# VHH binders against RCC1 domain-containing protein 1 (RCCD1): the designs that were tried, part 14

Target 1, 376 residues: RCC1 domain-containing protein 1 (RCCD1), of Homo sapiens (Human) (a6ned2)
Amino acid sequence: MAEERPGAWFGFGFCGFGQELGSGRGRQVHSPSPLRAGVDICRVSASWSYTAFVTRGGRLELSGSASGAAGRCKDAWASEGLLAVLRAGPGPEALLQVWAAESALRGEPLWAQNVVPEAEGEDDPAGEAQAGRLPLLPCARAYVSPRAPFYRPLAPELRARQLELGAEHALLLDAAGQVFSWGGGRHGQLGHGTLEAELEPRLLEALQGLVMAEVAAGGWHSVCVSETGDIYIWGWNESGQLALPTRNLAEDGETVAREATELNEDGSQVKRTGGAEDGAPAPFIAVQPFPALLDLPMGSDAVKASCGSRHTAVVTRTGELYTWGWGKYGQLGHEDTTSLDRPRRVEYFVDKQLQVKAVTCGPWNTYVYAVEKGKS

## First folded at step 22 (VHH)

Design w1 (from r1 with S62K)
Fold by OpenDDE, look of step 22:
Structure w1 (fold): chain B 376 residues (1-376), chain A 124 residues (1-124)
Amino acid sequence: as target 1 above (376 residues)
Amino acid sequence: EVQLVESGGGLVQPGGSLRLSCAASGFTFSSYAMSWVRQAPGKGLEWIGRIYTSGSTSYNPKLKSLVTISRDNSKNTLYLQMNSLRAEDTATYYCAREAYTDSSGYSDYGMDVWGQGTTVTVSS
């Protein structure tokens, strides 16, 4: 059994409230910074103003605008108003608790329910029983919503494996690798080719015949990763979060270019006659209502994906992290605040000889789990 | 132009009270949840509380007993009432617009617009 080398969690992006464990009081972290040493974190759930950290020992710790700690925690899901906590019961049953985020985990939860975990199938040593991660409940028959009612039932026929929530929509991955979406669709985030809302889970027909391994939901965009490592992305592209050309970034680039040209001291307007070959201006895409195939540089296969409000992060099979979209707070990890409409590799992990294993995005920040590359 | 302007800051004695105002312009104020945030000298940001579009409020537990947030949509104004002020409450106070507020008044995607802040000094 290859001794899993202990990894570490890193955080970058908006940290104005101290959302990152051990991070200084800075408002912004533009490059990956290790979280507090010595804490064996197994799960991270980030809201905008606070982050929930769960340790392997079952300790939950909140950092940021919300504070508090709890024991016997298996999982946590953080939102600005609500904190869902899955706790181990005295028996085989788990207890789901929903707390007000401002409660600091003190007093009584707003809501609580006993949840019977599905029998951990046989220890396939390789099969990390992907116990449904919050917001999906362990029985896969319901999920936690940040809005009342907090308990949302799922049809058993969906056989949910994973569920991710955007601002107004939900993505569900079933056991067969099919993707369903429902909720608001005004930004094309449902992937059905329309901007209409869906009240009930609807199968993404565009992905039929493909087997998806993972789904991610941002504010108003969606991502899925196939078992073969292909990335499909759709929804809102205001900040380049789909890795498609966006008007907003083009205008910012022109403004910077104009400002740089005006600062030449000698008053000579070097008209860089860049021969704009008459190439038809690449169409800007504001909304992509169908899944689009996204190629990573060098044909890299994706294995993990996560989405913030307006940025996207993908982990490759080789353990590289790519990020794109809104970068105003450094949430892309490129040591700057530039927004990108193309995937860019986060060089920090490469330079440090770290293999990225997991990524989770908050609205304005990113958390990454990485391990040292084995000396071959 | 979307703008927030805080006012009402100043010098106050320990144990005193102060009411801050935040005037909103350039957007439909009633459609957004609003927050108050403060920053003490040399310290990070501290969230004070939020008021939703419904008028419901959420507070930092540490400050809940000392502060009240309200809004007047007819005046496009956010308020922060502070009581029993202490030296520790010395800070620049900011009002902020929540980036996204759904139809229920819930917000989960941060504060995208900030005022310039108003400074409160609590000193004897």
Scores: ipSAE 0.553, ipTM 0.807, lowest interface PAE 1.1, mean pLDDT 87
Fold by ESMFold2, fold request of step 23:
Order: structure tokens, then C-alpha cells, then sequence
Structure w1 (fold): chain B 376 residues (1-376), chain A 124 residues (1-124)
């Protein structure tokens, strides 16, 4: 019987605090490089100055401004000041711990609570995309926040499947494929057509009738991917993280004045259309407060997304990786420090005959899981 | 051009003091939180502390007793006062702009502009 080939994690972008990011030297790595060979990493969670790695055997290891290791870890989630860890307890319950990052895994956590496992009958044994990854707790009835109160209940009717935290906002994907957002909205990152904050989860009405399969939250932007492989993106764009024309690249002559992105699914338009040749400045889009449809080159279908502070990464059904946005630390993986306001394929994986299976962005770096084509 | 330029580094004996400056240009200085970061020879970066737009500060607990950060918005200048210096404080000291224009609350999303650094050597 054919077996899946062993995979490897690769890293690129900012590593100035000594984070393992492949073969990093100095502050940044511009091309994907393999992480530690022979380690069976199943979770990567990165903050600005450190990265948490969890192995399938339950080992947690920290790299960068924080160091240390622990066993019996089911999951970890890193923020700059706090590390959340889900550990196996002596009984059937799991233990959620929140550590101050500078003293992580040493002494006592700042806070700890036993949490129940996912309720029987609500588990989906088929497929890999099940609920329970931090910050969403295994019960899918609460999530961990990097700010007190650390344990945050969710209304049971939400039936959360995935939850992602950006710098100031949250995205929730429910079991039916609906998307909710809440938190800060001043950069359009909530996707409701306004810049108003939301204290509680609010349904993205613009996506009604569509079934979403993935969500991702960045610094001030948001992404979701439909079951049919379409990308919807919204929020802040001053670094090109939405793949819409930006002022910075237009001022440098890197963007082309063009017609606006097509209409959103509800008939709305982005802020400006077309370029002016009569001496007016070229149009750009600073904020997109409604979900905008984004097509990848060659019409590729997306299956996974992840966001950093000012960049976006997407994995296609055929195992390609596309990145865009702010690139000055090399976090786009193109062997340079160029920022982009359009999707670009990371050629390293194609050149190495690798299929990308997962991506997770830290704020200014990118980690990628890829496999060789299987031997039949 | 957005730019940060550090100055005030030099040689100092153990127990001495230095004040570093960081001149900012090309952006609205008063609208950004600012940080100091250092890098000892052969080591990675170490965050020193942050000053918010309000003038409030937050420090690396390991360095809190040794440093004071201040800003003068009328001169577009960030300062780092260091006292009771030790040989282990030998490093290149950088100022950096926090990535958000409005840096209210706590953020873990890093810096987007760096200076070239000023070197402090503590020896004898």
C-alpha cells in the first residue's frame, strides 16, 4: 500500500529574535528553507519574536525570544506577550494554560483551567478540517484570548468550526459555512460595509448563500475561502495585502491603473474604477469594507489561507502557494524584499517538485508544510 | 523618505550612563508608538521597551530597572536613557516604529521601520 511521503516545514521572512525559520541569517530569510529535519511538527504558531512548534508526539518547543520545551501538549497558540497551551491532564479533561511569554513553561502559568473535550456526537471523524484548534477550544464552546478574560465563551447556537484572531478582530466559521466577525472595525476588517466595531459575533450577510470552508485573520484584514475555491478578502490594503491596487506601489510605478475588481457577490463595488490619464492620480484602494472576490492567476482554486500583519498566503487545490502584500522581510518567499498588490506564486516549491499542504503566517513571516509527490 | 537615525552611542566604563537619541523624519512621529531594540554581538535582537503616543511606557522586565524611554514630539525625537551599564549591555541599539498608526492597547504585530543603529560598548 502506498504511503504519504514524509512532509517538511519551511520558513521565510522575519527571524531577528533567533526564531527558527529555516536557514535564517541575521534578521530575515527571503527564500523558503526547510526547518529541522526529522521533526514531526503538526502545529506552528508564530508571534513577532518567537514561534511555538508542537509535534505529533506532544512535544512543545519554543524558538526565538522565548525558549523552552514541554510534553503532553495537544496544541499551542502564540501571541507576543502570551502563550496559550492545551495539555493533556491526568484525567480525561484537557488543561488550558496561559503563560507570560517571557517566562513561558517555567514556574506557574498566569492562568489555567480544565476544559472538557469535544462533546460526543458533535465530532466529525471524517476529514482533517475538524474543530478544536486553538484559539478555538476543543469543545467549540469557547476560545482563548490573548487579553483577559482569557477564556471566552461562545453562544452554543454558533456551532463554531474555526476561529481566527487578527490584531484587533476575530473571525468565526460555523458548521454551516457561515462567517461571523467582531472586534475592531476601523480598517474595514469586519466586512460589514462600515467601520464600526462589533462587541459580539455578527454574521457577514454579504456571504449569505455561499458556503465557506476556511477563514484567516491578519493585522487589519480578513480572508475566507469558499468550498468552491473562491477567495473573499476585505479590510486594510495600504500594503497590498488584499491584492488590490495600493498607493505605495502606484507612487513607485509598480502598479497599473486598471478597472476596478468586479462586483462583489451582493452587487457593490470597490472604492474606485479605472485609471485617469488626464493628470489625476491613479486610483488605489486603501480600505475594502465588504468582501471582494479575488481570482488567482490561471483561475486556480484556493483551499487554505493564512494572514500575517500585512501579508496574505493562499494554498491551491493543486498544492501551489501564492503570496502577496508587504514583503520587506522576505515573508512573501520570492527571494527578494518586494511588496506586491497582486498574487504571486512562490516558485521555490514548484522548482523543488513540492506540493504545499498547509501555510501558517506569523505577523511578519511565513511557515509552510509541503510534501514530495508520493511514490506509487 | 521614512527614516530613523540613532545617535549617542560610544565607549563607556561599567557603571556609567548614556543617553541615546533617535531622530525621526518622513512621517507623523506623534502618531506612532516607538520602540528601542538592541543586539549584542553574536546574538539575536532583544526588545528593550516601547513608548506609546500618550507618553506611557512598557519595558522588557529584564531591563526595566536600567532604562527609561522618553519622546519629544516637537523635535520628532525618541530617547533612551541607560544607567549603571554593565559589560553585557554592549550592543548595537536600534529605534523602531511600531507597525500601527494608532498603537492604543497592546499589540504583538511588530515594527515596520528601523534605524541603522548606534553602538554602545561597555568595557574596562
Amino acid sequence: as target 1 above (376 residues)
Amino acid sequence: EVQLVESGGGLVQPGGSLRLSCAASGFTFSSYAMSWVRQAPGKGLEWIGRIYTSGSTSYNPKLKSLVTISRDNSKNTLYLQMNSLRAEDTATYYCAREAYTDSSGYSDYGMDVWGQGTTVTVSS
Scores: ipSAE 0.653, ipTM 0.857, lowest interface PAE 1.4, mean pLDDT 83
Fold by ESMFold2, look of step 22:
Structure w1 (fold): chain B 376 residues (1-376), chain A 124 residues (1-124)
Amino acid sequence: as target 1 above (376 residues)
Amino acid sequence: EVQLVESGGGLVQPGGSLRLSCAASGFTFSSYAMSWVRQAPGKGLEWIGRIYTSGSTSYNPKLKSLVTISRDNSKNTLYLQMNSLRAEDTATYYCAREAYTDSSGYSDYGMDVWGQGTTVTVSS
């Protein structure tokens, strides 16, 4: 008899350090490629040069510039220099470990601490967010940082549900669906209308009255998705990662004779060029310091988002994947190395009759969990 | 056009030394951290080290005693000095521009511009 195929992970984009991304061990994969068969991966966390995979059975495996393994692992979170691992201890508490990435999990961690056990709940190999996923600790009273001190307390009244770290900033989603940001802000990635840094979590007042279900943080940009499927996006746009007009795509690389800057009514900066143009100048947006509503083609509702250094990926309620931004490593999954300042559906999954259930971006690559469509 | 061009590769005997150069054009070289990366035949990329805009350096611990990175901002040129070369150092060597450096000085966010590479062969 026929059996339903379990879900599978796919990868595309940069893999030059030997990290598994599907087909081949070249430098780049430009179209989604299935990862190894028969492995029950429930968490993917990727950095620039290596990727951490956690299986449902508790095995952690590293691929790329680091190549180690460990058991009894509940969760992992990768940054380029540091790997955080949540492991089951001999007693009831879990053990948070921080490893130098180059150690390949050999020797001793840089730092370790027993932490409060996580509450029971449902896990999803598709990477669906749950309370307590790293970098947010299970008790939601702290998160792990790639810089010492590695254990960062959070005020209990924040009631964090999800926390995502970008290159210089953090996004926190609370139990009520409110979003807080802090850290570096010079590219507008905090969403407060200023480029100033924030040392402590600050509520995004522009989103008050809305209930957010998901947050994602990229190199210097931020995304959240509402319970009703709306996308809000802000921060740096020099590569089109906000799906707003960018100089590289709007002006097609012509030399700028001069620039003029003005603010839109939503606080975004608009720049215009003149001079050597063969036609009228076109506006572009380098930085968007307030959340902007983004519409997907065909009016699709979003349910998941993930960000790399300069690209953005979104999963729709119907299981489609849209990507945009910098694509020169093939991390947009469109069989080319073209960058985009507008959302484009990754046709591979539609052509293969697959429904995308989760996406997780490394800085310059993209990992996707997808399942076969049911009886059709 | 933004471009990086490596030179100085070639055949060298074990124990020898070699200095590689990387000429940069089409961007403000002094504003970017730069890296050297190598790829041995049949292997993945291996990061060698980085030089920041300040001239400070950071190296792959496995290679730190073997290499020295420097830059000359007036000539838009990045250098890699390699000493005591071994057969295992046979590789194509690339210069690369760091994608960005955060406000705390970290620059571990990948590269966005690559040279074509220069080949070094260490053989008797």
Scores: ipSAE 0.733, ipTM 0.891, lowest interface PAE 1.0, mean pLDDT 85

Design w1 (from r1 with S62K)
Fold by OpenDDE, fold request of step 23:
Structure w1 (fold): chain B 376 residues (1-376), chain A 124 residues (1-124)
Amino acid sequence: as target 1 above (376 residues)
Amino acid sequence: EVQLVESGGGLVQPGGSLRLSCAASGFTFSSYAMSWVRQAPGKGLEWIGRIYTSGSTSYNPKLKSLVTISRDNSKNTLYLQMNSLRAEDTATYYCAREAYTDSSGYSDYGMDVWGQGTTVTVSS
């Protein structure tokens, strides 16, 4: 077992409420900043106004609009109004606690339930049945919803492995690598080719025959990564979060270009004769209701994905981080606040010789786990 | 144009009360959850509380005894009642619209519209 080199967590984006994104005291961090050293964080879950950190030692710490700490925590999932915490029991049983975010870990939880992990069936030789991460319960028979009722049952037949929640939709990855979606579909985030809501989990037929390894849900967009490293993305593209051409970015670019041209007082109209090759302006895509295949630069394979409200982050097999979409708060990590409708590599990790291993997005921020690249 | 305008700030003596108002325009006020946020000099943003479309409220536990949030949808106005003010309550107070409010009146994706703020100074 290659001794996993100790890594560190980094954060960037919105931290107006004091969310720990690094050492910066600003409301925003535009470049990756290391979190406090010495804390062995194994789980990060970020809401808009606060972030939950779980350590390998089982300590939960909240940073931002919510504060507090608790022990014996296996997992935590943060939403703006609700914190779900999975507590270790004295035995194999876990205790799920649901807290109001504003009073999290103080007093009594809003709701609590004992959760019994399903016995790892003997037959999975790959013994790391990664117990589903919140909001999926360890038994994979339910998930936590940020809205009442907090406990949402899942049909056992779904064999859920991963569940991600968007603003109004859910994505489920089953044990076979199939993707299901349900909830609101008005932005095409369900991937069924319609804008209609689905009340029950519906299989994404467009991905049938493909094996997915991971799913991610943003506000109103969805991502899955195949076992082969292909990225499929669908839903709303208001801010380029699908890495598809968006009108909003084109208009912003023209306004900046106009403002930049007005500032050059010297009369030399550098007519950028941009040769208008008569290429019909690539149609702007506002909504992509079917999974679209997204190619990363240089044909890189993806292995991880996470989504914020309107941005997307992907980790490649080589340990590079790509981000795109809404960048207003620096949540893309490119040292600016520019939104992008194409994948851009976060150069910080490359420059620092870091290999990115994980990414988790809050609505307006991004957290990244990275390790030092082994000296070959 | 979507706009929020805070008013009612000023100088208040310790122990005093103040009611802030936030006038909303350019959007369907009743369809959005609203929040109050404050920023003390040299400090970060502090969430005060939220009022959902249903009229239900959530408060910062530290401030729960001090503040009451209400709304008048007929006037497109958000209110913050503050009582027993202390020097530590000196701040610029902002009203903010929740970025996304669902049909249940819940929001999970932040505040997309902010007012310019109104300053409250608590001083003897």
Scores: ipSAE 0.752, ipTM 0.900, lowest interface PAE 0.7, mean pLDDT 90
Fold by ESMFold2, last read:
Structure w1 (fold): chain B 376 residues (1-376), chain A 124 residues (1-124)
Amino acid sequence: as target 1 above (376 residues)
Amino acid sequence: EVQLVESGGGLVQPGGSLRLSCAASGFTFSSYAMSWVRQAPGKGLEWIGRIYTSGSTSYNPKLKSLVTISRDNSKNTLYLQMNSLRAEDTATYYCAREAYTDSSGYSDYGMDVWGQGTTVTVSS
């Protein structure tokens, strides 16, 4: 009963600059829509105004405010003004390039450097692991930044396995499943219980004793998923992106100017809006500076996460997709523009009998890879 | 309620000038970078330019010689001055709030609030 088709990519959310996501007629797509020739795409990296697609054959294609194509590409990572591209070099080394996004890959990159192709000894005999994806470089000893200096070394002792960049912060997952963060902390996105910035990678002590399998960084929030499928989430919650009660949704989509600020024992910031039914302010959480455990409906186990600027997406072990946060462009995939401060399953994939295998969020949109049931 | 309202659109002859306004309410205007974006009939959005909280501006290189963006924080108003208008400048013009300005002043994180738009038609 095995399905022969390998799977397809779907997109939803903001596409106003002509990004692929939908018919190309409007600013946004509210329900998942299949993408052009999605069978060959192995990497999607989206920014606000454009999306980069990398095919298995090494073709890079841009859609949206920038268009263009290039060959021999191993990986790409999009930020709004800059596109990082990893290409096969003339010799055994790979070539890391940083392009102005609007150049559409024409002319010369802003910057380029040969990089080591892979750290030796990374793969073991029982199974081969692939080097991390951009922004983490294949050597796992550096990452690319959208701001100069573009090449950023990492101490080899960190043994990085995954690195994700939010708008102002970084998350690093090491080989032992420990998580480090650094960068800006004004919204609690570093997870250390303070709002202070960190210049160097700092271990998340609150996660000690747990083994994390994935990290994701949003605009100003952070997510990790443990080996056992538990979700830990922290940072800014003004749009419900942490799946904790938020001011924006406490007023049924209205903003109320009156609020009071408190801190919980875990350092989260509790605020209250006016107009509660009993006359007391309605509680909400604006900032969570420590990792908070998040339960999905039905107690489902998570396996992958991705974050946009103000939304979060999670894939479960059974191939379901849950989304929450700011949804006014339809980037939550629920056939509406409603924002949520609780996880909600994207029913499209269930209704089509699809298993979600991967999710990648742009700042204001969501891309999903899914396969037919029986295709594992 | 967070709101942006554009005004000042209309019919203009080629070579003419026009000044658009955008009135902001429901948020601290001076704390946000703001952008103008346009959409020609049947086309996707085209970013025109941004004005930062400092008053500095950044423009789409294709349009930089034709436009000037300014703001008046005391009136919560964003302006777009357009000169030497051409037929291809016919579009609906939107003001938009940049979603965030980080600690270094960078604002290119997308837009979370839009106005209704004002239509500019350049023809005789």
Scores: ipSAE 0.727, ipTM 0.891, lowest interface PAE 1.1, mean pLDDT 85
Fold by OpenDDE, last read:
Structure w1 (fold): chain B 376 residues (1-376), chain A 124 residues (1-124)
Amino acid sequence: as target 1 above (376 residues)
Amino acid sequence: EVQLVESGGGLVQPGGSLRLSCAASGFTFSSYAMSWVRQAPGKGLEWIGRIYTSGSTSYNPKLKSLVTISRDNSKNTLYLQMNSLRAEDTATYYCAREAYTDSSGYSDYGMDVWGQGTTVTVSS
């Protein structure tokens, strides 16, 4: 059993409320910063104004606009108005608690229900039934919604393995690696080629025949990663969060270039003859209603993905982190606040010889788990 | 241009009351949930409370007894009534628009527009 190298969590982006453990209050972090040392965090769930951290020891800690701590926690899911907490019971049963975020872990929850994990069917010897992560309930027959009703049933036939919630939509990954989506579709985030809403889970036909390993949902965009490491991305591209050309970034680039050129009074128009091959300016894409295949630089395989409101983060098989989209608060980790419409590797982890293992995005921030690269 | 402008800050004695105003312009004010946030000197941001498009409110439990948030959509104005002010309430107070407020009047995606803030000093 390869001794799991001790890892650490890092955070960057908006942290004005003190969303990062130990990072203090009132800062935007534009580069990855380690979280509080000595805390063995196994789960991070970030809302805009607060973050929930679950330790391997079962301690839940809230940092940011919501504060508090609780023991015997298996999992937590944070939204701006609602905190879902899965607590360990005295037996095999878990207790799901739903809290108002502003009063989380104080007093009485808004709602609570006992959840019985489905007995690990005897037949899958290998699969630690990865108990569904919140917002998917352990029984995979329901999920927690940030809006009432908080309990949302799922058809057992879906065999849900993972569920991710965007602002208006849901993505479900089933046991077979199929992807379903439902909810609002006005930004193409459902991936069915339409902008129409779907009230019930609908299979993404465009991904038929492919096996997905991971799904991620942002504000109004969606990502899935195949078992082979391919990235499929669709939905809203206002800030380049699909890694597709966006008008907003092109205009910002021209404005900055114009301002930079006005400062150099010296008349030498270095006509950067960038060979504009007469290729029709690649059309700006505002909405991508079908899954688009996205290639990472150097043909890297993806293994994990997470989405913020308008940014995307992907972890490669080699342990590199790529981010793109909206970067106004430094949530891309490139030591600046620039938005990107193409994947960019976060060099911090490379420079520090860290291998990224996980990524979790809040709306305006990013959390990363990384381990030291083994000395070969 | 989308803009928020806070007003009403100033010096107040301990135990005093103050009403802050936030004038909104450049957007449909009634379509957005609004929040008040404060920042004390040398401290981080502290969320005070939110008012939804419906007029319903949510408050920081620490401040719930001391503050009331209201809105007048006809005037595009957000209000923060503060009572029984203490020295610890000294801060710059900001009004903020909740980004992408949904049809229910709620947003989960942060405050995208902020005012410049108004400073409240509680001092004897």
Scores: ipSAE 0.698, ipTM 0.882, lowest interface PAE 0.8, mean pLDDT 89

